# VHH binders against Transcriptional regulatory protein TdiR (tdiR): the designs that were tried, part 11

Target 1, 227 residues: Transcriptional regulatory protein TdiR (tdiR), of Thauera aromatica (o87940)
Amino acid sequence: MQATKTGNASTVFVVDDEASVRDSLTWLLNSISLDVRTFESAKDFLDADISCTHGCVVLDVRMQNVSGLQLQQALSERGFKLPIIFLSAYGDAQMGAQAVKKGAFDFLQKPYRNQDLLDAVNAALALNREMADKQNEKQKHLDLLATLSQREMEILDKVVAGSSSKEIAKLLGISYKTVEAHRGRIISKLGLKSTGDLMHFVMRGSSHCSDCGRQPLPGSSPCRPAA

## First folded at step 5 (VHH)

Design s16 (from k5 with L100T V102Y T103E T104S Y107L E110F; framework vhh_7n9e_1)
Fold by ESMFold2-Fast, scan of step 5:
Structure s16 (fold): chain B 227 residues (1-227), chain A 123 residues (1-123)
Amino acid sequence: as target 1 above (227 residues)
Amino acid sequence: DVQLVESGGGLVQAGGSLRLSCAASGFTFSSYAMYWGRQAPGKGREWVSGISTSGGSTYYASSVKGRFTISRDNAKNTLYLQMNNLKPEDTALYYCAARTSYESGKLYAFDYWGQGTQVTVSS
């Protein structure tokens, strides 16, 4: 049933080796109309097809055969994008802090209030929805740019930098008419109507980021919702 | 795993030459336009040069035009930068990068960057 949805439904994934904990969290989360799917081990979670589902993960820091930090690392290596909330025992505050340092959304130390868990889950789901929407928009933008030939990319780069067709023609050793033809093809391929639209298109795909120095090339995407 | 590994940097005197290499693995190198960028101490990242997928078209920043030559060997999955008539202003960490999308003048917006190789030019 969940598989027949358009990918817009959110699920809270609960990973904990204690059945009583899974049952209690399911009851609590269902009380605010959230869908829950539970897993008794890290292996069961990794073996499930969850890569393209919107949601968040609630994960115990300590599990019988694999630590929550090891599971977080394995998920990160698979390109997993869902926010992770860690649940830690009283003596594990340092481990919870390490999880956040490694990219976890939040951690809660036992004993915690039910409302604190609900607040954390709701915040995580809101962030996931926003990030998924932005990622889908960027992916559509990148897919359109990827249809451009090397010459079209070269010309696009110079156009948005403010170069005229005459300047581009001189720089590339091609005719003015050839540059104008390429500009027309670029605008058409990107589904645009004018050079002004082109500037706006490029700016929508551009973001200032101090951490954007190392970005892996696209492999097989674990989650790629269609437009 | 996708990797870009730069080499060939070092200490050189003004007027000297260096040849940088970038070894690519984990992706179809011949399908990507490749770029060299640099970052000097106290400065932002700067675009230096770019080369098309076939090697038939090249671009250079005005600061290096006529002195640097970019080239590629698609059979060896390797990008090169031949640097001649080096100046103290060329002192920087040099990175190679691959791009599948556009972001004007922003080297940090490329799909992948290598770790870099240090070039130091003494007077």
Scores: ipSAE 0.000, ipTM 0.131, lowest interface PAE 11.9, mean pLDDT 75

Design s17 (from k5 with A98K V102Y T104S K106E E110F; framework vhh_7n9e_1)
Fold by ESMFold2-Fast, scan of step 5:
Structure s17 (fold): chain B 227 residues (1-227), chain A 123 residues (1-123)
Amino acid sequence: as target 1 above (227 residues)
Amino acid sequence: DVQLVESGGGLVQAGGSLRLSCAASGFTFSSYAMYWGRQAPGKGREWVSGISTSGGSTYYASSVKGRFTISRDNAKNTLYLQMNNLKPEDTALYYCAKRLSYTSGEYYAFDYWGQGTQVTVSS
């Protein structure tokens, strides 16, 4: 897939110790209008101030002291996990399994076709954008829920469990009118129009995906301008 | 919603061939590396084969290398596994999978969205 017109910047991070490889990949990726940042070592990449966490990483599996785990941990500390594309030597019978074990989004065996690299990068960027969109939707959901009082949250839990206002009033020791007032405020605070919308809102948000739309770490600086 | 529907399994004699298919829907198929796994009765899950997003790179477990061929048709949102020279030990439930989002650091996360397709190889 081509870069999106949404205005969200995406960067391809190339980590390779050979200048000729970094230059070749930069030229190739720039040919389809992708922004590239290159690094000579994993240490240089990990020490860099990443101005934007939207993107993907391309790295050679042969580099000393470069591992998916180290990159994952460092990126997690920065509040986001980027998809990683591994470049590996041809003829390794377990290259694909090794790349998967290291958490690779995709893998390419040398010699690879330029188009295969471009396809892998475009797919990784598309997934990263999808994950960012899901994260934004989850954050909006959490922000809305955070506007509810403890009592309103207690009533919300019982409404979505199928309890009637009369049953909730009995369970919480409050009047029917008070429950109805709280229900109205909950619907209003969540920007909804009906109890049916409320059920849909909760059902959509209750789906747990540990790697989909994970919360950024507090104090992370995604897409801040470089110093 | 994501759906993966496996088909093509059956009963075959040792030395025979089968072609498995996996029809994908609910996600952008061409954006994900895809995998075939299997599970025999009383044994753990075993990864059989994987294919990159473009199909330009593939890998195989040692137990099937040279006998199985993984391929994909991104226009049809379909993943294939051509199984040749089948052996009794290939008897298993076969399922296709995509990675659940993405992970790093030697952690496995795969989706299983179907019942799988049973492959039985008689001796």
Scores: ipSAE 0.012, ipTM 0.432, lowest interface PAE 8.2, mean pLDDT 74

Design s18 (from k5 with A98T V102Y T104S; framework vhh_7n9e_1)
Fold by ESMFold2-Fast, scan of step 5:
Structure s18 (fold): chain B 227 residues (1-227), chain A 123 residues (1-123)
Amino acid sequence: as target 1 above (227 residues)
Amino acid sequence: DVQLVESGGGLVQAGGSLRLSCAASGFTFSSYAMYWGRQAPGKGREWVSGISTSGGSTYYASSVKGRFTISRDNAKNTLYLQMNNLKPEDTALYYCATRLSYTSGKYYAEDYWGQGTQVTVSS
C-alpha cells in the first residue's frame, strides 16, 4: 500500500487566524486526497520546518498581527520557494494585483467557488513539482561538472565549440595524445557515450528557470545528497 | 569586458519573419560557439539554437527546427537568427549567449547573456 505521505507527496499549507476557515479548507482539500497542515499565525508558519517539503501555501491577506503580504515578503527573504495563493474576504483588486506582481501564484476573492480553489491548488502543486524537478536536474549537472579538472574544462570548451583534437593540442600547447586522453576522461566523468552527447549535455545544463533561481538556495541545500 | 547586444526584435503577424542580430565584443568571437535562448513571461529560459566556431555545425530545438536558421559572421563579430513562419508561441525575449570560462570546477561554464530583444507575434 502506498502512503500519500512519502518523500514525493505534496502538502498544502493553510495559514489563517480563523479556525472555521482552516477546518473548511482542510475538509475541502482532503476530499481530493491532498495532505494539509494548518497554522493559526504567521509566526507559527515561519517557525515550522518546511524547507524540504513540496507543496503550496494558501494564506489570507487579512491576518490579526501580520498581513499576508508581509508574510509573503518574509518568506521571500528566507528563500521560500513554494507557490502562494492569497485569499481575501473583500478582495481589494489592487491588493490582489500587488500580491501577484510580488510573486504570488494566484489570488481568490471570498466568496469563491470550491472548484476555483481546487483548480488553483492543483495548478500550484504542478508548478512546484516541475520547479523542484528542474532544480534537481540542474544540481546533478553541476555536481558532475565539478568533477572536471581545469584542463578538462578548457578542453570541454574547445570540443563544444567544434575544435578538433589536433586544433586543441595546438591551442593549448599539449600533445594530441594528451587531448585524446582528456576527451575520453571528460566523456567518462560525465557518464556519456560520445563527443556528440556533449552538446546535448551542455545545452541541457543551461536551461534556466528565473523563478527557480530567484533565491540564493539551493546552494549546499540540506535536501540534496552530500557526496 | 564581455558584451553581447541583441537587436532586430519587434511586432510581427503570425506567419511573418524577423532577423535578429547579436553584436559581440570583449572576447575572440571566432574562437567560441554561440547560442540563442529565449524566455517568455512566467517561464524559464530555453535554448533555441547553437552554432560552432566556424558555422559548420548547428543545433536547433525541436520547436523551431525547419523555421529558424542560425548563422554567424566572424569578420563582423556578429551572430544572426533568421526566424521564418513565426507563431504566437514564439513570443519571448530573445538572448544571445556564449560559454567562455570553465575555470573552477564549481561551475560548468561561465555563460554570458545579452540583455535581450523582444519578439512579439500577433494573431
Scores: ipSAE 0.000, ipTM 0.104, lowest interface PAE 18.5, mean pLDDT 73

Design s19 (from s01 with S31Y; framework vhh_7n9e_1)
Fold by ESMFold2-Fast, scan of step 5:
Structure s19 (fold): chain B 227 residues (1-227), chain A 123 residues (1-123)
Amino acid sequence: as target 1 above (227 residues)
Amino acid sequence: DVQLVESGGGLVQAGGSLRLSCAASGFTFSYYAMYWGRQAPGKGREWVSGISTSGGSTYYASSVKGRFTISRDNAKNTLYLQMNNLKPEDTALYYCAARLSYTSGKYYAEDYWGQGTQVTVSS
């Protein structure tokens, strides 16, 4: 069974304009049972639409026509989600520090040991799986929040801020009984048992990141392979 | 709980050596690039060295290049800094930091910081 599939299986994407390098990396990675897809140019990689897959990217800093750092910038502008590992010739140490600062997972300078590359790839794949799991959990929370009406969201915000039902009623110009009814419906819609559970639900779904990449809107289709 | 604990600091004469260690717990050490920074009295913070997730790449500030060596042991969740030929100007609080870099520029990165270990070099 040799199907190119997206989904829960992890793939290592190798971008390098030298066929000998692509072949060597494919052999090395296949030796530990990792699936590999290779690309001879940045354009071929960008055209392949790797979005919504699991894996990592192994990328040469120096390629003909487009550098690996230029490709990293293009991927950043597209909201690309896979960890990137750079491979570089001697003298690129300053570029390595810059690449990591700009979000690269790792930077390996030639000559590197095969085991160092394998360790970097395995760590990147493990991190990618963990981040995908966290993102799926956040998406489930966002989907539940999307079931709330505008009024219910406004009441939830004030409950989380510590306001009592009486205070919320005053602030929103509605009756105490109406606020209590909305609180009950919110708890029910979110599959919770108590007001205390609301705090934990909101905290688990909240990002500590004020400058996160693109987040799917509630009700947006999740990333899918071609069907 | 995430924790970074530095050790190995102390008082040493100019020309001497010290080895600093940073023990990491509460996170997956192999996911993080690691750094050593320092802050001298009355001065700003200065990054002195960095090491990639695998240990395959290292960075050194010009002030320490050739004298300091950074290394890591991912099996032991420990970061090291070997400091040779110490100078009075190296006197500072030395702290380690861990940085998660996931993708290019727009994604969330988590930074963890230690509280530091004091290094004092006598003139």
Scores: ipSAE 0.116, ipTM 0.526, lowest interface PAE 5.7, mean pLDDT 78

Design s23 (from s02 with A33S T53S G56D; framework vhh_7n9e_1)
Fold by ESMFold2-Fast, scan of step 5:
Structure s23 (fold): chain B 227 residues (1-227), chain A 123 residues (1-123)
Amino acid sequence: as target 1 above (227 residues)
Amino acid sequence: DVQLVESGGGLVQAGGSLRLSCAASGFTFSSYSMYWGRQAPGKGREWVSGISSSGDSTYYASSVKGRFTISRDNAKNTLYLQMNNLKPEDTALYYCAARLSYTSGKYYAFDYWGQGTQVTVSS
């Protein structure tokens, strides 16, 4: 069954200490129907409640008190990821390039063309939407897994690995009947109809994801799109 | 502190309906997936239904699918369970629970169950 594609509206966050720059970027971005929120400092941005917001950040690599790299780390620590586009003065080109090497989405050297900024922003927003969609699908899978007890998760792992109920019973020191009862409960909790469905369920959540299904206590994403 | 308070339970005849509510406080409700579980006397806890933080996704145990509907109102910090076509085997204490899935770049579950509300279905 497909997820609904009613993602949250995207916002471009502009962090710059110069009012003229904030105003110019707001005008430019609004001209292509992008919502903008501006901040005078990285501290003001971090102090704002932007949790569970989709978008991207545009900021100068030179910030008072908090560097763009520190801002990037602080956003990660607050439980969400936003692509960051750095704007660098001519003499700061190497700093901007280093920021990209360390995970920034892009950097533009001043003076830049308006179209280059718009292209970078649109690409960053597209990436953010793709990552959010992928995270929401993983989270739906993890929400179901969160209903399982530790013992049920342990049994699920063995079933997925190809162990029979008799083998699981021997390994865990419990009866065959108890394992079969647990398997039935797992199927029920995950809303499935058969053991074959278990494999399909696991495959949906495990594709190239080291964090899927193997967490001690999986749960829901705080940043899911609102209907 | 996280607080979950269930209400709406009672005695009802087989084939009847009840609507349960779970009032949440002490956390950002809209950031949590919510769940209904139940426990009958002498039996272990049974998962009944779950709903994502946004309300986009709902999940049901096979035993209740088609009869129960889970929903939430994030503006009111309230979780609901509409129970239709109740059966005697639905008799149990019904609990709600909340899970937070993402903290500091990692997946964590925060699980707190309320005291429950008793549902008794007579045949």
Scores: ipSAE 0.000, ipTM 0.094, lowest interface PAE 18.7, mean pLDDT 73

Design s28 (from s01 with S52R T53S G56D; framework vhh_7n9e_1)
Fold by ESMFold2-Fast, scan of step 5:
Structure s28 (fold): chain B 227 residues (1-227), chain A 123 residues (1-123)
Amino acid sequence: as target 1 above (227 residues)
Amino acid sequence: DVQLVESGGGLVQAGGSLRLSCAASGFTFSSYAMYWGRQAPGKGREWVSGIRSSGDSTYYASSVKGRFTISRDNAKNTLYLQMNNLKPEDTALYYCAARLSYTSGKYYAEDYWGQGTQVTVSS
């Protein structure tokens, strides 16, 4: 795995209060060339600067002071997007199932096979890469919209609302020719071929707000591969 | 708490140069496209230049194309506008702005602008 050179380097974050467990997981994950960072508490993990890292989280459902479910909730509230894999003892299967219902990627009940953990981690990393790619496409969409002038945005708003160029010209107090020129520039700046493409373009961008129940604070946005 | 603070404005003679800076905080600067706008007394804000989040694509108003250069430093959360061959008509309050969200049917509902930095170009 040579992810570092591509700008898509992934890290597996292991959160567990037992050093022996952290060491065993590190050895296992390193055996398939995965980078690992370990944390002995949920607080240490939350205090780390990991907001711009690609990867996944492996954590125990039971930890001292803060449970894995509480950590998952804190990460969700912060808009954290890494897939989470829970490790649970035999009697904790209910908590594992509840974690998945609240958005965890997977849970593994102890004793699990090493290969089951490796498969879960690889699947989580693949999901993280797919989600990062989708976020990049949404961000390209926002970047294109940001190239529009204020007047072009006003005209785009009215075009999407179904107004004709003649109606827009009357509403904004400008000539028909000026509106047509602006429409042409908008289509070109957005990389589109026709006005019919505009509604589809706008609808794709608006999906970002719908996907994010509670949107994260602007400062907590996920990193993009291009940066 | 989104904050944009412009600096670098001043009085300059026609044909001169100024470099404007915009310090951004309260959002992940490297994830958003930025732009510069300006406003002359008694007029609405007009768009001047825009730059993609990565810095690889830039756009300019026809009136400033070839004279102004927009750039950004994502490590410093700072946006720049290099203004060359300034004209009296460039006299305005210059604002940096970020477009941080869009809703269905609304494209710029949450544009944020700083307080602005005054640029005055004398004859």
Scores: ipSAE 0.000, ipTM 0.170, lowest interface PAE 16.5, mean pLDDT 75

Design s31 (from k3 with T103E E110F; framework vhh_7n9e_1)
Fold by ESMFold2-Fast, scan of step 5:
Structure s31 (fold): chain B 227 residues (1-227), chain A 123 residues (1-123)
Amino acid sequence: as target 1 above (227 residues)
Amino acid sequence: DVQLVESGGGLVQAGGSLRLSCAASGFTFSSYAMYWGRQAPGKGREWVSGISTSGGSTRYASSVKGRFTISRDNAKNTLYLQMNNLKPEDTALYYCAARLSYESGKYYAFDYWGQGTQVTVSS
């Protein structure tokens, strides 16, 4: 509920080539005060600027000219982060299982209960809000690191790598007392109390993801496809 | 080719204002946190201000807080520093720097920096 009720507005993007389906889903989702944008084709959806919005996607697994799985792949290649819920006609259960295995949020087979769709959408919006909150926490860590001078960052790097103040002094050609002064300044600027806190700070800034082996491309924005 | 070019410096009287600009090219500006630093004659480099990739978060050195405002325009690939109530102690070479987001638990020195623009505050 939080993702749909509080904070920034969330939008449900509906991709389906049947006008009657788009209308029915719009009515259902509007009944619980969710904003809806509809698209009649995968091409129209891909051409829309949706990369910096909050929400989720509801799409049919079988569309004219493009599979929903192909659309999911195209969105993934663009760095698209909104959760996707697939809707399928009779006989598409294996396609739905494959979609979920490839990272779709959920899969509903027609005929589904209206409440099952609403529950799936609400859960997807909650996940999207949680992911946005994690991204904001990473940005706070980056902003804090932004206060460090170049020398302070060089010393922080070596401290985290396990180097002693004596070793750092030798490596950088500065005095032991100067290194200790810089360490104190780093800890103070980062709002920490000890060297142990530095490790926790770095670990909290380093997000782990079970499926995130891909490094961001240079020039990729967190909320936009690569330019 | 990567370039950061500062402009807007000059001579100003104490209590006056200046607006510095930093034009970025050759990299995806919106993916980098941006910074203003300065170096006065006979002193080491000191950081003045920093701004996040989106512009949503800003940080300032205590010596300039309340007087300086950092901002950015990602559509124009430009960083700004609005300097108000300037003091003779603000006299320095002002330069901008860029740092890529840290994703892997490593943190890096600044990736890029400019040559600077001179600010001189007369009493």
Scores: ipSAE 0.000, ipTM 0.147, lowest interface PAE 17.8, mean pLDDT 74

Design s32 (from k3 with S104E Y107W E110Y; framework vhh_7n9e_1)
Fold by ESMFold2-Fast, scan of step 5:
Formats: sequence, structure tokens, C-alpha cells
Structure s32 (fold): chain B 227 residues (1-227), chain A 123 residues (1-123)
Amino acid sequence: as target 1 above (227 residues)
Amino acid sequence: DVQLVESGGGLVQAGGSLRLSCAASGFTFSSYAMYWGRQAPGKGREWVSGISTSGGSTRYASSVKGRFTISRDNAKNTLYLQMNNLKPEDTALYYCAARLSYTEGKWYAYDYWGQGTQVTVSS
């Protein structure tokens, strides 16, 4: 149930203006031991303290003055991203596809099988755990890089680009011995064993999608859950 | 760690068919919406088709609707694109892409891209 690496339990957030629907979904989700919090409106949900939580959102598309994309954007602006599952009595396959294109994790049209909702929720929770793991790895990477001096960062950049110590010495106007000393300190500070490990370290810190919108590096720490 | 590897491209005559595959590894495939994009020489990347995490919802660009079919097998971590009635205009490098539904509030952004497989349609 709990996120494997973060240690936080997952919560399913249900946003629906109809009490009978909130109760039905709570019963169903509790049947597989999932924690549920319900909200009568998108405003109530956004006003709640959901920062640094793990989970997913189940949202009825018939609600007025709300969209999954707007909720996702608000969550993203708060430095936290939750997958959104839409439920609708009026949807069809094309509406579902359009909702997914507009940022929804999944879309279920009523009447749906209870198992289909449970499968969608479980997949969304798995996504959220994976996202949290990636953010933790990114922060760990940034924390290690912050221990490097400006000169060590310059040398790391050239080493990763394939430059030899002789070439780096020429480019930076310093001795070969000084470059080798810096390389040793970089490896030590980053907790690595070899120059080969540097390539893997740097590659782990980079996004696999260079043409997608850049996720801003958080100047502040990502969500700070209480110990 | 994350890899998307496309296969099944090749040379085909107009009116022919090809089936592309995308093998995914290093991430929870069933948690990602999957997409096919293409890039013709001298042009930017163009969205072709998308499929939801469960496979219950599919969407197509107008240029390929009725000719292409996207599908996925979550047990095999594989995405497919069945391309029928191919046209010379379909000539492009076809990329597999994975997207988290909440990437920066931008539904058009992709988290992972494959290296691509070349499809060439002769007239």
C-alpha cells in the first residue's frame, strides 16, 4: 500500500458533488484497503492540504467550473503531481481519448465494472510512486552536485563530454596534475568508484525527453513530508 | 535504464501495410499513456496516435484516421501501430513516446522517446 521508497501511504482523492457517489466509491476502494478522502468540489480539494501526499484523483466530469487539466496544473504549480481519473455518465471512447490528451491519466464511462475502476486506480497509484521515486533520485543527484566547486563542475562537464585530462588542462590553463587531482575529488565527493561511473551518474540526472517542456528545477526542496 | 525500442519499419509500396512495435523497459509501462509520433525530413515531429494506460481509449491524427490502428499489450510491455493503405506522405521516422498525464500541465509533452524506425513509402 505504502510507496516503496518514500515511505508514505497512498490516498485516493474523490471529487464529486454527489454524496451517494462519494460513499459508493469510498466503499469500493476501502474493499481493497485503499485510504480515501472525499471532496464536494474542486475548490474544496484545492483548499485542502494535499501537498506532499501520494495518491491519485478520481474526478466526475459533470462537475461545474472544473477540469482535470486545471486541477493538474494547480497541483503542478504547487510542486506536486497526481494522476487524474475521470468518471462520466456521458462519455464515449472519443471523449475519453480527448480527456487523456488533455492530461487525464484515464477515463471510465458509466456503467463501468468495479474491477475496471480498481485497475485504473492501482495503475495511477503505481504511476504516482514512480514519479515520486524519480523526484527523489533527481534531488539526491542535485544534492551531490552541490558539493562540487565551480572548477570541479567545469572539469566534470569536460570529462563527461569525452575530454582527456591533457585536453582539459589546456582548455582551463591548469596543470595535468591539477586536473587529475580534481577528477579524484569529484569521484570521491559523488560517492563513485571510477570515471565510468561518472557517465552513469550524469545520465541518471538527465531527462529522457529533450523536446518536452522543461520541468523547472525546484530551488527549494521538493515536498517536505513531516518525519 | 529507461528504453523505448521501435521496430518493424521498412520500404513499402503505396497501398501497402506495415506493423510497428515498440518494446518498453525500465519503467512501469502500464502506468503511461503511449504515443506514436513521426518526423519527415526537414519537418518537425508530428503526433500520429495515442492510447490510454488501459488501452480503453485511442485517438488518431486526421491524416491517419481509418488507416492506422494503435494497440498495446501491457503484459509484454509492447506498443503497436498497424499501418494500412500507406501513402507516400506517410514516409517518416516513426517514434514511440511515453507520457505521464500530468507532465507540467502540458498534455502534449512526452517523458520518454525512442530512437525511431524508418518507414519509406514509394509511389
Scores: ipSAE 0.000, ipTM 0.193, lowest interface PAE 17.0, mean pLDDT 74

Design s33 (from k3 with T103D Y107F E110M; framework vhh_7n9e_1)
Fold by ESMFold2-Fast, scan of step 5:
Structure s33 (fold): chain B 227 residues (1-227), chain A 123 residues (1-123)
Amino acid sequence: as target 1 above (227 residues)
Amino acid sequence: DVQLVESGGGLVQAGGSLRLSCAASGFTFSSYAMYWGRQAPGKGREWVSGISTSGGSTRYASSVKGRFTISRDNAKNTLYLQMNNLKPEDTALYYCAARLSYDSGKFYAMDYWGQGTQVTVSS
């Protein structure tokens, strides 16, 4: 059993109320050098405060006191972001399908092949790393925008809206030279070389995402190590 | 460079069978849910089937359920579609597509698309 590692190291979290299942999955996953942390109940998992840890979750659709679907719902309500793989008995295939509809990464029906589980876990870990990389790029974009002063932000908004420096000067009651100086500082602060680059920068950062409601605040760390 | 290359299409008589393959390169195939779609002449793309990253979950359009079987081989970076009891209305260009999240309801939101392989079913 390995303790949860901080930073960007990946951990497979196994939630199952049967010790034999936790043990067998740990041995299987360790056979391909994956770190595993096990939990015997949904409560233990929720109490663990797994903040921004890279990894994935493997859990059964049925547990002693709560279904895996109920746990998935609770995690979703808390803004939990790790991909979830469900394990289901033959009679639970419909529940597994519901889990996928609600955003689970995958589900495997028992009896499954060991290789299918390993493949699903590896795929989930790769997805989690890719999503974390995209979130880091988004955060870098937000951090750059956060360096702008109030006046620079006002000018940026008007430039993006298509206003000329002359029009901006009139709207803000400042000189043309002052607007041009501010535009130069904005370009420099954002690490750009031209006004054309500025439009591309803004378009890249404003692209729609399916999880935009769970964005980190500007200036906050993308992910902090677990406490 | 991301690439999806379909093969196995051709001309077949109604009631016949074909097996399509989609070879993937340039991305981590095992991390993507895979899909088959089709486009008949003069029509938009239609969802046909989807498969989760491990192959543990599959979905089918009602028009092909029971006749088509989707599968994947992650070791070979290849997606398959076994098509049985083909009908003239199955005539279309068949595409494979990849998406990071498994969501068979949103075929239009795929991350990568193949060029397609033509399937023609004669009466």
Scores: ipSAE 0.000, ipTM 0.162, lowest interface PAE 17.9, mean pLDDT 77

Design s35 (from k3 with T53D L100V E110Y; framework vhh_7n9e_1)
Fold by ESMFold2-Fast, scan of step 5:
Structure s35 (fold): chain B 227 residues (1-227), chain A 123 residues (1-123)
Amino acid sequence: as target 1 above (227 residues)
Amino acid sequence: DVQLVESGGGLVQAGGSLRLSCAASGFTFSSYAMYWGRQAPGKGREWVSGISDSGGSTRYASSVKGRFTISRDNAKNTLYLQMNNLKPEDTALYYCAARVSYTSGKYYAYDYWGQGTQVTVSS
């Protein structure tokens, strides 16, 4: 989309302790016009401000000083959300399979075909773009809700809970006409057409996990603003 | 004004137990799912446990499953975490959090955090 083309280009992050491997992967990925940033150690990667960057990670399951599984654990504890592709040496397939079981996007056994790596990277980048688009839509919903007054918020909560305008009027000690006016203003401010659209608006912006089966802590990602 | 105040932390020997409490005020406690999280020095935040608004559903991180029990008392606006068989790796600042109901327009998708209570487990 237009927004991604103009300001948030995707980057492939390569973590490997061998310079020759970093260079070969950079050359390969650059051959299809992908931007690459390399790191020689897990520490350098973790120290970089990359949590809010669009892209994916390519890393070896057996780095010299730290295993790829240990790095995955550290990233998970930090709330890291970029898709991770593991590269496993011949005979390390079980380590790569375990990484995928723990939530890695994919794993490839060395020696791999160049096209297999490129396909995995492109698929990971597509997933990351989908996740970023959903987060952006959620933020737009929050921004719209921030335009509502305190009274409008009180009425919104009762409307989505299923209360009629007459019931809301009695609960808040105001006239039916005043409630209807506020309902109209809420729908207008949120760019909606009906009460049914309002329910969908609230649901679409809801914070929920994408099949991860775990509730992440708010602000665990450095790019997440505090409440 | 939403307030979450944790208590019950302290120093305990490995294998010991502690019970944490979180006193909530400034919102309708019974309408919100509640959570416990923790953060050890030099590490990122980790989700520990969650409980539904009614208390009818609970979830735990694999690292604490079978050792920790989350519960709530909606009449007292209090969240609890019973921690048994504590390990040195459980050493962290523990804090409670409220996930705002999606039916609350003002607080939609926001979460509130307490200041935390320190738990130190010695070997």
Scores: ipSAE 0.000, ipTM 0.111, lowest interface PAE 14.3, mean pLDDT 73

